# Ledger of designs, part 3: VHH binders against Protein BPS1, chloroplastic (BPS1)

Target 1, 306 residues: Protein BPS1, chloroplastic (BPS1), of Arabidopsis thaliana (Mouse-ear cress) (q9lmm6)
Amino acid sequence: ASSISKLVPKEKSDILTVSWMKQAMESLCETHNGIKTLITDLELPVSDWEDKWVDVYLDISVKLLDLCNAFSSELTRLNQGHLLLQFALHNLEANSPQNLSKAQSSLDSWKQHIVSKNPRIENCRAILSSLVQTLNLPKVKNSAKGKVLMRALYGVKVKTLYISGVFAAAFSGSSQNLMYLTVSNELPWAQSFMEVQNTMNAEIKNIFLSDGLTVLKELEAVASGVKKLYPAIQQGSIDPISLQPLKDSVTELSNGIDLVSKEVDCFFKILLSGRDTLLENLRSMGASTLQATSPKKAAGKNYRGF

## First folded at step 18 (VHH)

Design w4 (from v4 with K52N)
Fold by ESMFold2, fold request of step 19:
Structure w4 (fold): chain B 306 residues (1-306), chain A 119 residues (1-119)
Amino acid sequence: as target 1 above (306 residues)
Amino acid sequence: EVQLVESGGGLVQPGGSLRLSCAASGFTFSSYWMHWVRQAPGKGLEWVATINQDGSEKDYVASVKGRFTISRDNAKKSLYLQMNSLRAEDTAVYYCARGPDWSGWFDYRGQGTLVTVSS
């Protein structure tokens, strides 16, 4: 879809920024909400779904919820690291030898914190691999509306899986989570997606070749500002004007992490709500089926649904 | 099992006061630095105040200095935050947190107590 092309920022330097991550997750929220509208427009209630569609949806949705939890966990970890930056800046402004020593200790702890591993992010590769294994354009017989829905869901899954892979790579600092997805040739958007993927993956790999402390641009900006201040901290005096670039980068990082966290939480809620709605429809469908069955017909086979 | 239980939050008008309490259990309270950290809606954690083991050293973020007072009672295993001259920007969930040092870093925090400052 045309929303896939919006993932490529106007400037290559904006790739792997927390600002881009916020926009990417916002786009996922819009895409998943669009499926609800499509189902309504197609007049395709859950009662018309094949049983295999239901089982696939439930399996995929729980895995996507697990990815959201992993991403939220990492964002929370980075947010807690922000306390060390806040305390360091507080002490750098006080500018006494004891305060500068406390600031240096907090900055050292922050650097150690951002390079540490998050077990939930390390597990994302397994979740993503299992989702890739089920990435198929299902065959739909004798239902034009079903074919439209399945093609749309396939596109949503491709987009979600790619963005999640980029998030996992960025948070882990490892390109091993970066995927190359091959999509069905039948789909008109396939060429556009392949071009976006080629552009994004090439630039992301270039970023991983850099000598920075981290691949996230706002984190690297803070790390660079910290590095520039260390000589002055060792000398025992900080010029207040020299703090402003670090303050600016810390504020930008904090605001960016807040916005990404909000969008990940919104995406989690969209997935959970969709799952709950499906399960409630299956319960209602089962109750309706039971009411339609007479005692004389109970010996026959009945569709029950979940 | 380490437990930190905050209380004392609520709705208050600008200029008002609240006193937050934190009951600690499951660890040697007097051996730890204690902190208050807060989280405004949709925002990340903000360090508010810290107090050392015997209460001889206290520090505050600039935005609350002069308005908030951190204290502790080691006999009662309790941490407190007296909040005066409250402003709308103080609206947040306030967490009691323990840590190894003055840095505001914590290894445990409570469930938090909501403070809303609104007319």
Scores: ipSAE 0.548, ipTM 0.847, lowest interface PAE 2.1, mean pLDDT 82
Fold by ESMFold2, fold request of step 19:
Structure w4 (fold): chain B 306 residues (1-306), chain A 119 residues (1-119)
Amino acid sequence: as target 1 above (306 residues)
Amino acid sequence: EVQLVESGGGLVQPGGSLRLSCAASGFTFSSYWMHWVRQAPGKGLEWVATINQDGSEKDYVASVKGRFTISRDNAKKSLYLQMNSLRAEDTAVYYCARGPDWSGWFDYRGQGTLVTVSS
């Protein structure tokens, strides 16, 4: 509940900013690392896990890795678009008629690039739908520690699904990816989550109704700066002071994308590491089952599998 | 299949020089603008230099102008970047990239070659 409440920024204008996306992904990294700590604190090693807990973890983690790859693909695409902005600014500073023509062409190409569809992001809806279809709070019997773990994993899944849905909506420019999750009401944080979701979704919906080129505010700031500069480009003369707002917005966008990319990569690594650790524990458990007895230390009737 | 293979990277002291090469195949090399683009650790892509089809037009980002020289040999289908007076800030993976125009935009790039400028 406290963790999910941090997703609501103090200012509504900060919703769907790249800064907010960085914070949201950072929060996911912390949340998923917290599962590792919880498993340790519960003293519940993988050897004590039921097969269905293992299946839940593995299924969720592979799908989340696919989402991370999609988000990284989009961030890479946006980063490549910055080459067009860098080149445009280079030519605007040179401020000759030939340079202004090149700058205008680069800015036009940038605008077309940022609205282009990314097939990897379009596929996120299927991945998210699959995760939603398996969103449930399982009943765990005969293990109080297992019940705590499954409830924590459920909360992590809900938080991750919601944030990933917002990312997919923002990157696709389509509110159809926006999640309207219904969660089990037996958990104390459920009402708080629903209130956060309702607050956030209302503001996100308003942003999608705007007439902007994009829903990401730092991208829209650049697009607005480009639009403001067009009359001067057409007149063939750029006041160097008038370039500074565009330069600032391009720098802010670039830095923000770099920070979000870092956090997505962090999240990918946390998911991959946790998945690899679980799989190696399962492989070691299987290997130890095959190696039941040493001839020198025989106790009971067992055989070695060599 | 379009292929761009960079080479010539390595460790160099500040003030030193390196020459990067890029071997192109699988397309009509002389029909394209070619670019060098770099990526410093933890940062996004930065446009470095551009050269047109016959080498008559070249452009550079301000931070490397006067120190780097882009060139091409269309008979050998090769792109080059001569890097002089190297600075720590030049440390990056350098990519050879193909594009339709002067804008630094690319539709294909290579795997890159690492340049490290350090004492």
Scores: ipSAE 0.492, ipTM 0.819, lowest interface PAE 2.6, mean pLDDT 82
Fold by OpenDDE, look of step 18:
Structure w4 (fold): chain B 306 residues (1-306), chain A 119 residues (1-119)
Amino acid sequence: as target 1 above (306 residues)
Amino acid sequence: EVQLVESGGGLVQPGGSLRLSCAASGFTFSSYWMHWVRQAPGKGLEWVATINQDGSEKDYVASVKGRFTISRDNAKKSLYLQMNSLRAEDTAVYYCARGPDWSGWFDYRGQGTLVTVSS
């Protein structure tokens, strides 16, 4: 319950910032590490797992890896945009007619790049929808530990889906990816989650209604800075002092993107490691079963025939 | 298929020199602007140097100006970065990147080569 409440930023204005995104992804990392720890602490060997538990884990993990890849691709795309901005700033600092022309070209390319769509991000909707379709709390019979595990996995799935939906919405610039999840009322944290979701989604929707180029705050700051400089660029004269706000915005965006990227990578590794561990355990069990079924070579009774 | 393969990275002491190479294939190398970009640990991507199609125009980020030299051999389809007077802050993965024009657009990047400047 406390983990879900942490998704709400201290300031509403922090929603859809790179800082918030970093924290959200970090929280996912922690959550998923926590579930691994829980699995260990439960002392529930994979051999005791129901097939459905394994299936749930494997299904979730692979789809989350796909989402991570999509997010990573978008961050890479944003980094490419950042390079355009750096190049533009470099030419703006030179402040010659030729350099200003080059800078303008770079900025125009940047604008075009930022408004372009990433097909991997567009595909996130399908992945998220698939995960939502299987968003149920499985009934566990005759296993207290299993019940705990499944509840935990359900919680992790809900949290992950919600955050991933926000990421997908932010990166796509479309509110269609925003998730409205229904959580089982059997869970003590369900009401709290729903409240958080409602609060956050309301704010996110408001951001999407804004007339900005993008919904990411730091990216919008850059766009605004660029817009302010265009008249001077076109006039052929730029005050070096006037570049500082854009420089600062570009730096903030870059640093933020890097931090988010690191957390996404971390999350990817956590997911991969968990999946690999499970698969290894399954393989080991299979091997043991095969060994057990290997017919003990009947010790040839040396019938010393008289 | 477009390929850019960086090489020449390694460990070097401060004040040392290193020459990076990029082998290009799968496209008309002489028709493209080429760039070096880098990413330091914990930092974002940074533009380093740019060269036009025939090498008549070169540009550098301020922090490397006078120390680094970008060059190309179109016959060998190779891009180079001579790095002199290396500093700790130059520690990064260096990437070769292809650009179609002077806008600074990068449509393809290599896998990178690690340069570590340490005492």
Scores: ipSAE 0.515, ipTM 0.839, lowest interface PAE 1.0, mean pLDDT 90
Fold by OpenDDE, fold request of step 19:
Formats: structure tokens, sequence, C-alpha cells
Structure w4 (fold): chain B 306 residues (1-306), chain A 119 residues (1-119)
């Protein structure tokens, strides 16, 4: 199944699920690893790179690291919310008036926590916009390998930007972060991408039109579960059986968040490693050039006069 | 659906020649860069050769340069790899691969054809 097929969910309802997010991020990891492999396979050492290639790589990589950090921070934030849910569930299970009061307070805190904005996520829009502004296919002269590499990098950038935009939109709860990328018509896959983007974005927009607390399906399930329990909490009596759906939802969310987090961390490491490797190569090249230009001190022939 | 079908592999002696073919379908063949990649036993996938849309640009992995020739026939939606002066180290499964797109690199390749170079 083409990596493309992994991004387009079979069911429209699978969009903006933690499961989908995990898969999407995993796909990015695979794609970026593939590019690293390509660079190696093409036998295109950094010394043969045009300066513009290096600049493009370094610029993109740092910005993607920032996005990863933002996503990681949000996932951490969600995990913190999970602690509130766990505390609430424990108190609900105790089913005493005092415990129910504590549970309600915890759930209220959770709601407030979930609706709170993450500044790092809010900043994703600026990062994404910056990347989109530089979304071009660099012209390469006299290098077939270079052309292949640039085309690949362009494709990867498009994919990464789009997925990152979806993540940013999902985490922010704002469709404004959703990207509508324009791909160069020089590329044979441009139309295909545009179609996928249009289809997915349409569905995502529909999700944003929903009256939910959040657009993340599993998180919304928790929110819905909480909402359903409030009347019972207020009445001072909870059936333990009635807690099971919420428990299940909370568990599913937690597990999903953990999986997404792992993939984001993986992606971060891939990016960092690539960047570090490139920088190290550049440093090594610079050092070699400096050594080559260091004038061999002419060994002064001490003509001992005889 | 994108389909790539490799053929032409076989057993050859060192110094021999072989011509691989790839039949493409399910996409606009003439619009894509095409590649040959190979996987030797116990090794990873290795890039071998690339060709642009009209065949005006070609490049090769260093180890096959001067021995292998990539070509294409857009009318027949076919990719070729002429392999001359074959060596034992050329033993691998050879795959035809479509050029990079937004989905990734080497994602679209066939089932491959086995080339065995042995005395």
Amino acid sequence: as target 1 above (306 residues)
Amino acid sequence: EVQLVESGGGLVQPGGSLRLSCAASGFTFSSYWMHWVRQAPGKGLEWVATINQDGSEKDYVASVKGRFTISRDNAKKSLYLQMNSLRAEDTAVYYCARGPDWSGWFDYRGQGTLVTVSS
C-alpha cells in the first residue's frame, strides 16, 4: 500500500483520531528515513552539494524540530490532563459524597485544562507559514542526482507540511492552521496530491463544524463521557457500571497519546540526526580546506656552513 | 493502480550481458523519473540508475558506471537496463521504481527480477 494510502483513512470518521495521528507521524518518520537513505544511495556527498541545498535542508529541519517540540508539548499537556481524569475516576469509584465532590472538581479542572491554549501550538501557524513561503522546487544545474534529490525533498516537504498542518489544526482546535498547499505543476503527482488534500481538508473542516469540546475523536469521547456522568455526580449516586465507558475512553485516549508521542519523538530524533550529520560534514569539510590552505612552513634549510 | 513488472533476469557468467525490462501501467509513465534499484542477498536496497522523463538525463551508481545503461520507451511505457560486463557483486534482485513523489522514495516498485552472476 502506497504511503499515500496510509494518510487517507479508509473511513472518513478516522480522520483526526489518535490512531490516524500515530500513523501519519509514523509515515513521516518512514519518509524522512527514506530520504536519508536516498542521499546515501545517490552517493552525493555534502561536498558536492550546492549551497542552496544545504540551506534548504537546514532551514526546513530546524523548523520541523520546532514543530515537533510543539506537538510534544501538547501531548505532554494532554497527558497531564489524563492525571486529572484518573484522579476523578478514582474518586468516582469511591462513590461517597466527599469523593464525588472531589471528582467533580477534578473533572472541571480537566475541562478547563483541555480548553486552554498551548502557546507552542499557537506558534505552529507562523512556522508553517514560513515553510510554505519557501515551498519551491529548487533548480538544479548539471546534476541528475541533484535533481532527483531536490524533487524528493520537495515531495517530503509537501507531505510533512500538510500533515503538520493537520496536527496543528487538531491540537489548536482551529481550522486556520489547516494547510492548502499548492504543488508545482512540473511534478506529475501534483494533481493527485491536490485531490487528496482537498478531500481530506473538506472532511476535516466538517469535523471542525461539530459542537464538540475538541476535534480529536478520542478526546471528544472522553468529554462526552464526562458530560454524561455529571447528572449522576450531582445527584450524589453513581453506578459503578456507568463508569466503564469513561474508563475505556480514558484508557484509549491515553494509549493513543502515548503512541503518538513515541512517533513524534522518533521523528524529532530523525530530524536531529540528519541535521547533525550534515553539520558535522560541513565542519569536516571546512577543517580540511583550512588544512589544505595552511602553507607548509618551508623547512628552513639550515645550511650549516661548512 | 500503479504497476511495475520487471523481467529479463537470469543466470549469467561473469563478463556476460543481460537486459532487464520493466513494464509500467496505472500512471503517466512519460511524466516520471524512473529508476533501477537492487537488493543483494543480505543487503539493503541500493540505487542503481536513474533516468528523467525524456531520457536526456541519466545517472548511475559508481560501481555500475560504464557497464550499465538505463533507457526508456515512453510509447511502450517501458524502462530498460542494459547490463554489460556483469560481475558477481551485481547479483541481486533488480526493481524498477517510479520517481519520488510526496508519498516517498521507492514506494512504487515491482516484484523485481533476480540477476545471478556466477561462474
Scores: ipSAE 0.514, ipTM 0.796, lowest interface PAE 1.3, mean pLDDT 89

Design w4 (from v4 with K52N)
Fold by OpenDDE, last read:
Structure w4 (fold): chain B 306 residues (1-306), chain A 119 residues (1-119)
Amino acid sequence: as target 1 above (306 residues)
Amino acid sequence: EVQLVESGGGLVQPGGSLRLSCAASGFTFSSYWMHWVRQAPGKGLEWVATINQDGSEKDYVASVKGRFTISRDNAKKSLYLQMNSLRAEDTAVYYCARGPDWSGWFDYRGQGTLVTVSS
């Protein structure tokens, strides 16, 4: 419950910033790692899992991996755009008519690049929708530990889905990806989540109503900086001092993208590792069942922790 | 199919030199601007050097200027990057990239070659 409230930035203006995105993704990493820890702490071996639990985990994990890949692709795309900015700044600093012309071309290309759509991001909507359709709190019978686990997984799914929706909305520039999740009021954190979601979504919607090139704050800052320089570029005279704000914005964006990318990669690895561990455990169980028909050599239960 | 294949990367000591090569195929090499870009560990892509179609125009990021030389052989469909006085901060995967124009935009890049500068 406390982790969800942390999604609300102290300042409303921090929503849809690279900083917020980093923190949000970091929080997901922590949350998913926490689930691994929980599984270990519960001492609930995969052999005790219901098939349904396994299926749910595998289904969710693969979809989340796809989302991660989409996000990574967008971050890579943004990073590629950064090269144009670098080149533009380089030429702007040279301050010759030819260099200014090159710079303008670079900036034009950058603008075009930024407004272009990423098909992988566009596909996030379908993935998110699929996940929402299966967003049900599983009924667990006759397993207290199982109940705890399922509730935890449900919470993680809700959190992940919401954050992923925000990412998808931010990267697509479309509020259609923004999730409005309904959580059962039976859960103690449900009210808190709903409040967070309402608060966040309201702010996000406001941002989408803005006339900016993009909804990502740092990217918009770059766009704004570029816009401010365009007249001078066209006039063929740029004050080197006037470039500093754009340089700073470009640097901030680049650094932010790098940080978000790292967290997305981290999240990807966590998901992959979890999935791999589960699959390995399942495979081992199958092998043991086949061996159990052969004489009982006491193979030591290597509890490989998730 | 457009292909760019980088080579020449490796481990080198600070102050050392390396020459990277990029073999191009599947397109009219002489019609394109070519670029070197690099990606340091945990960092985004960085533009390094640019060369126009006939090699008459070259440009470099400030940090490598005077140390790196970009060149091309259109007959061999090859792009080169001579790297001298290498520094630790030059450690990166280096990519050759095809540029359709002088904007610095590239539409295709190779798989890259790793350059590690370490004592």
Scores: ipSAE 0.733, ipTM 0.904, lowest interface PAE 0.7, mean pLDDT 91
Fold by ESMFold2, fold request of step 19:
Structure w4 (fold): chain B 306 residues (1-306), chain A 119 residues (1-119)
Amino acid sequence: as target 1 above (306 residues)
Amino acid sequence: EVQLVESGGGLVQPGGSLRLSCAASGFTFSSYWMHWVRQAPGKGLEWVATINQDGSEKDYVASVKGRFTISRDNAKKSLYLQMNSLRAEDTAVYYCARGPDWSGWFDYRGQGTLVTVSS
């Protein structure tokens, strides 16, 4: 429960910031690494897994890798737009009529770029819908350790799916990717998750009702600074003091995007390595034609859900 | 189809020089503005230099002006970056990129060549 509550920022204005997105991805990395620890603590190697547990893991991991690729694509697109800002600032400092004209053109292109659609982000809705359709708490009989594992994986899937939905909504600029997940109430963390979801969704919808160019706060700060500079560009001279706020907001945006990109890459690598390890273990096991039954094992003492 | 292949990167000491090359194929090279952009480890893209279609107009980011020279040979379909007086801050992957105008925006870039400046 405490892992989920950390997603709610201390201040409403911090929702849909690049800083929050970095923290959310860090939390996902920790959560998925925690599953590796749980599997070890349960002493439940892949050789003891039922086929349906394997299918659940493989299906989820492929779709999450696809989501990571989509998010990375959008972050790369925003980073390429940064070149237009850099070139514009270069010309604003030179402050000649030709340089100001080039700067204005680059800033206009940047504004057009940040509102354009990314087809890979538009595809995230289909991926998320597919994950929601398989969101269930499977019934596990005759395996206390299997019950613990499946409950933990369910919690990880819920957290990952919700955070990914928020990312998709933020990057697309559309609340249509924002989901309301209904979870099994027999789990101890279910009420806490529903309260977090209600709080976050309400604030996110308020942000989408605003008149900003974008819903990401750091992008909107740059856009506002650009808008404030247009009269000075038309007058033909730029006061260096008036340029500094824009330079600061561009630096803040760039640093934030770099940090989120690193965390998305980290999450991708965690998913990929876990998937590769599972597939390698299955390849070494798959030569057997023996029908095996799971042995009864002692119940685990810990649970690492949301 | 469209290809940009960078070469000439490597390890150099501070104060040293390197010349980067970019071989272009699959498009009319002389019709495009060409750019060098770079990416330092863990950072985003930085515009470095721009050259127009016939080489008559060039521009550089302030941190490399006077040290780097962009050039092109349209007959060889090649873009070059002469880098002199290299600093540790120049360590990055350098990309050859083509675009429609002077802005540093590109519709295609290569895979890059690594330049490391250290002792």
Scores: ipSAE 0.516, ipTM 0.833, lowest interface PAE 2.3, mean pLDDT 82
Fold by ESMFold2, last read:
Structure w4 (fold): chain B 306 residues (1-306), chain A 119 residues (1-119)
Amino acid sequence: as target 1 above (306 residues)
Amino acid sequence: EVQLVESGGGLVQPGGSLRLSCAASGFTFSSYWMHWVRQAPGKGLEWVATINQDGSEKDYVASVKGRFTISRDNAKKSLYLQMNSLRAEDTAVYYCARGPDWSGWFDYRGQGTLVTVSS
């Protein structure tokens, strides 16, 4: 239920890197895939679930899908900003006074773009708060297997909430989204989680104290390279060899964003598949009012084709 | 209401040619800079070409200069990309995009048309 210690990188400077974000999302994918396996290994099919176990699963999955959509929206926004960097580099290589003016305009627009608000990221705090308000370890009276499942779901929820809070803080540029979760003392991993949370939160807050343009390291590397080129751009002359570090940082950022986007998409698919499986099992049990096909995607009997 | 619909993609051999078209509707086409951007499998967006409102100014990413030609027909509200001497690295989904200026930035893009360059 807890592999949270792997989220602490060897170097503190690796916190809030796109590489770390990729690894954190991979860890979430692994954890959520494991729940379906656990249900099978416990021989606890959905038909044997109490109604409140179903409610716990459905509540978690819906809100996590909303978080994935918010994160994907931000990654798409950053990817579109890459066009401004590509155009700027194109003009810097041409190195004429008019091209340098266009490049400066594109770089200025890029800087404004990366610090602008994404409304869907701003809404992540509400989603996370809703999940925290229902963060509890349900008491299971008559099922040892049900107790194991509910404890596993609780651990998954804690891990997911913490990682999602870090993502929301990183994307928003605000430490206000960084959460401090209190975990049930009866779980053996609780002390380890609290220590990891304290370590990570302290370092993340240190990063927010820096005077950089952004808190994501790969974005800041590009911003720093841009800042170093501004004097030469303003003077109308660019040394071509001085351009290569910026090119390298732009490539590294683009590749990193692609990798995180892939993992977020994978996580979304895992959540959606798990939800669809649960709803299919409930449909087999009858025509109850508890049925739903998927969150926000259903428009009727058929959600494909138009 | 704003719509950009790309067409003309397909499978082509290296060295071959394709002509992409984009039909615009729901806005004053002649008032916007238009762009082609592309996305290779698993990669982010890449700017390909841009054209101003009257077609007097065009620019291309270095990798396609001399091979690709952007054009527009404001009477037909259409944008075009003539792609010659195609290479495997040109394989991508190509998007028609509109924007306010030369920068390749867009406020709207279409759904794209797939170009596959393979033997």
Scores: ipSAE 0.481, ipTM 0.820, lowest interface PAE 2.6, mean pLDDT 82
Fold by ESMFold2, last read:
Structure w4 (fold): chain B 306 residues (1-306), chain A 119 residues (1-119)
Amino acid sequence: as target 1 above (306 residues)
Amino acid sequence: EVQLVESGGGLVQPGGSLRLSCAASGFTFSSYWMHWVRQAPGKGLEWVATINQDGSEKDYVASVKGRFTISRDNAKKSLYLQMNSLRAEDTAVYYCARGPDWSGWFDYRGQGTLVTVSS
């Protein structure tokens, strides 16, 4: 419950920052690792799981891996844009008319690059909608340990789904990716989550109403610094001291992107490792069954896909 | 299919030298600006050097100017980076990249070659 409250920064201006994204993803890594600890503490090996618990885990994890890949692709795209900023700063420091012309061209290209659509981010809405449609707390009546596990997985899904929606909104530049999740009120953390969601969604929508090139604070800081330098570039002279604010914002952006990328990669690896472990245990059970029994497929019912 | 294949990386002591090569295929090599970009562990891409179509114009990031030399051989469809006076901060994966102009922007890069500068 307390991990949900960590999502709300002390300052409203810290929402939709690359720094906040790093912290949010770090929190997801901790939360998902906690499931492994819980399974161990419950002494509930995969061989004791019901098939529906397996289905819940597998459905969540595969869609989250797809979201991680989308987020990583956007972070990689932004990282390549850094080359344009670096080249521009190189030429602004040289401060000759030829160099200033090259710098302006690089900055114009950077602005076009950061507003370009990433099709993988645009596809996140479909993935998130699919996860929302299956957001439910299953009832477990014959296993106290299973009930604890399913409630924990539900909470992890809610937290992960909300954070992923915020990431998708920030990267797409569209508040339409921002979700409103309804949560089972049987759980003690449900009210706290709803309060966090209402607070964050309201502030995020305010940020989208603001005038600016982007909604990510560190990107907008660079864009603002670029805008302030354009008159001097057009006049053909740059005071080297006036470059320092832009240099600082470019460094902050680059470092922030590196840190978020690392945490997204961490999250991907945690999801993949957990999924691989589950599938390995199922193969061991299935291999024993296959060697001794016929396939359990004939029943006279149509197969449902979900 | 555009191909850029880097080679020449390795482990070198500080102060040492290393020469990177890049073999290009699948495009008209002489029509493109070529670049070297690098990526230190856990960091983003950094532009290192650029060279125009006929090699008459070259530019370098300040931290390597005077130590690194970019060159190209259009007959062999090859790009080179001579790295002298190597420092620990030069440790990175080095990528050969092609682009449309003098900026470090690229539309294709190779898989890279690792350069490690350490004692």
Scores: ipSAE 0.520, ipTM 0.834, lowest interface PAE 2.3, mean pLDDT 83

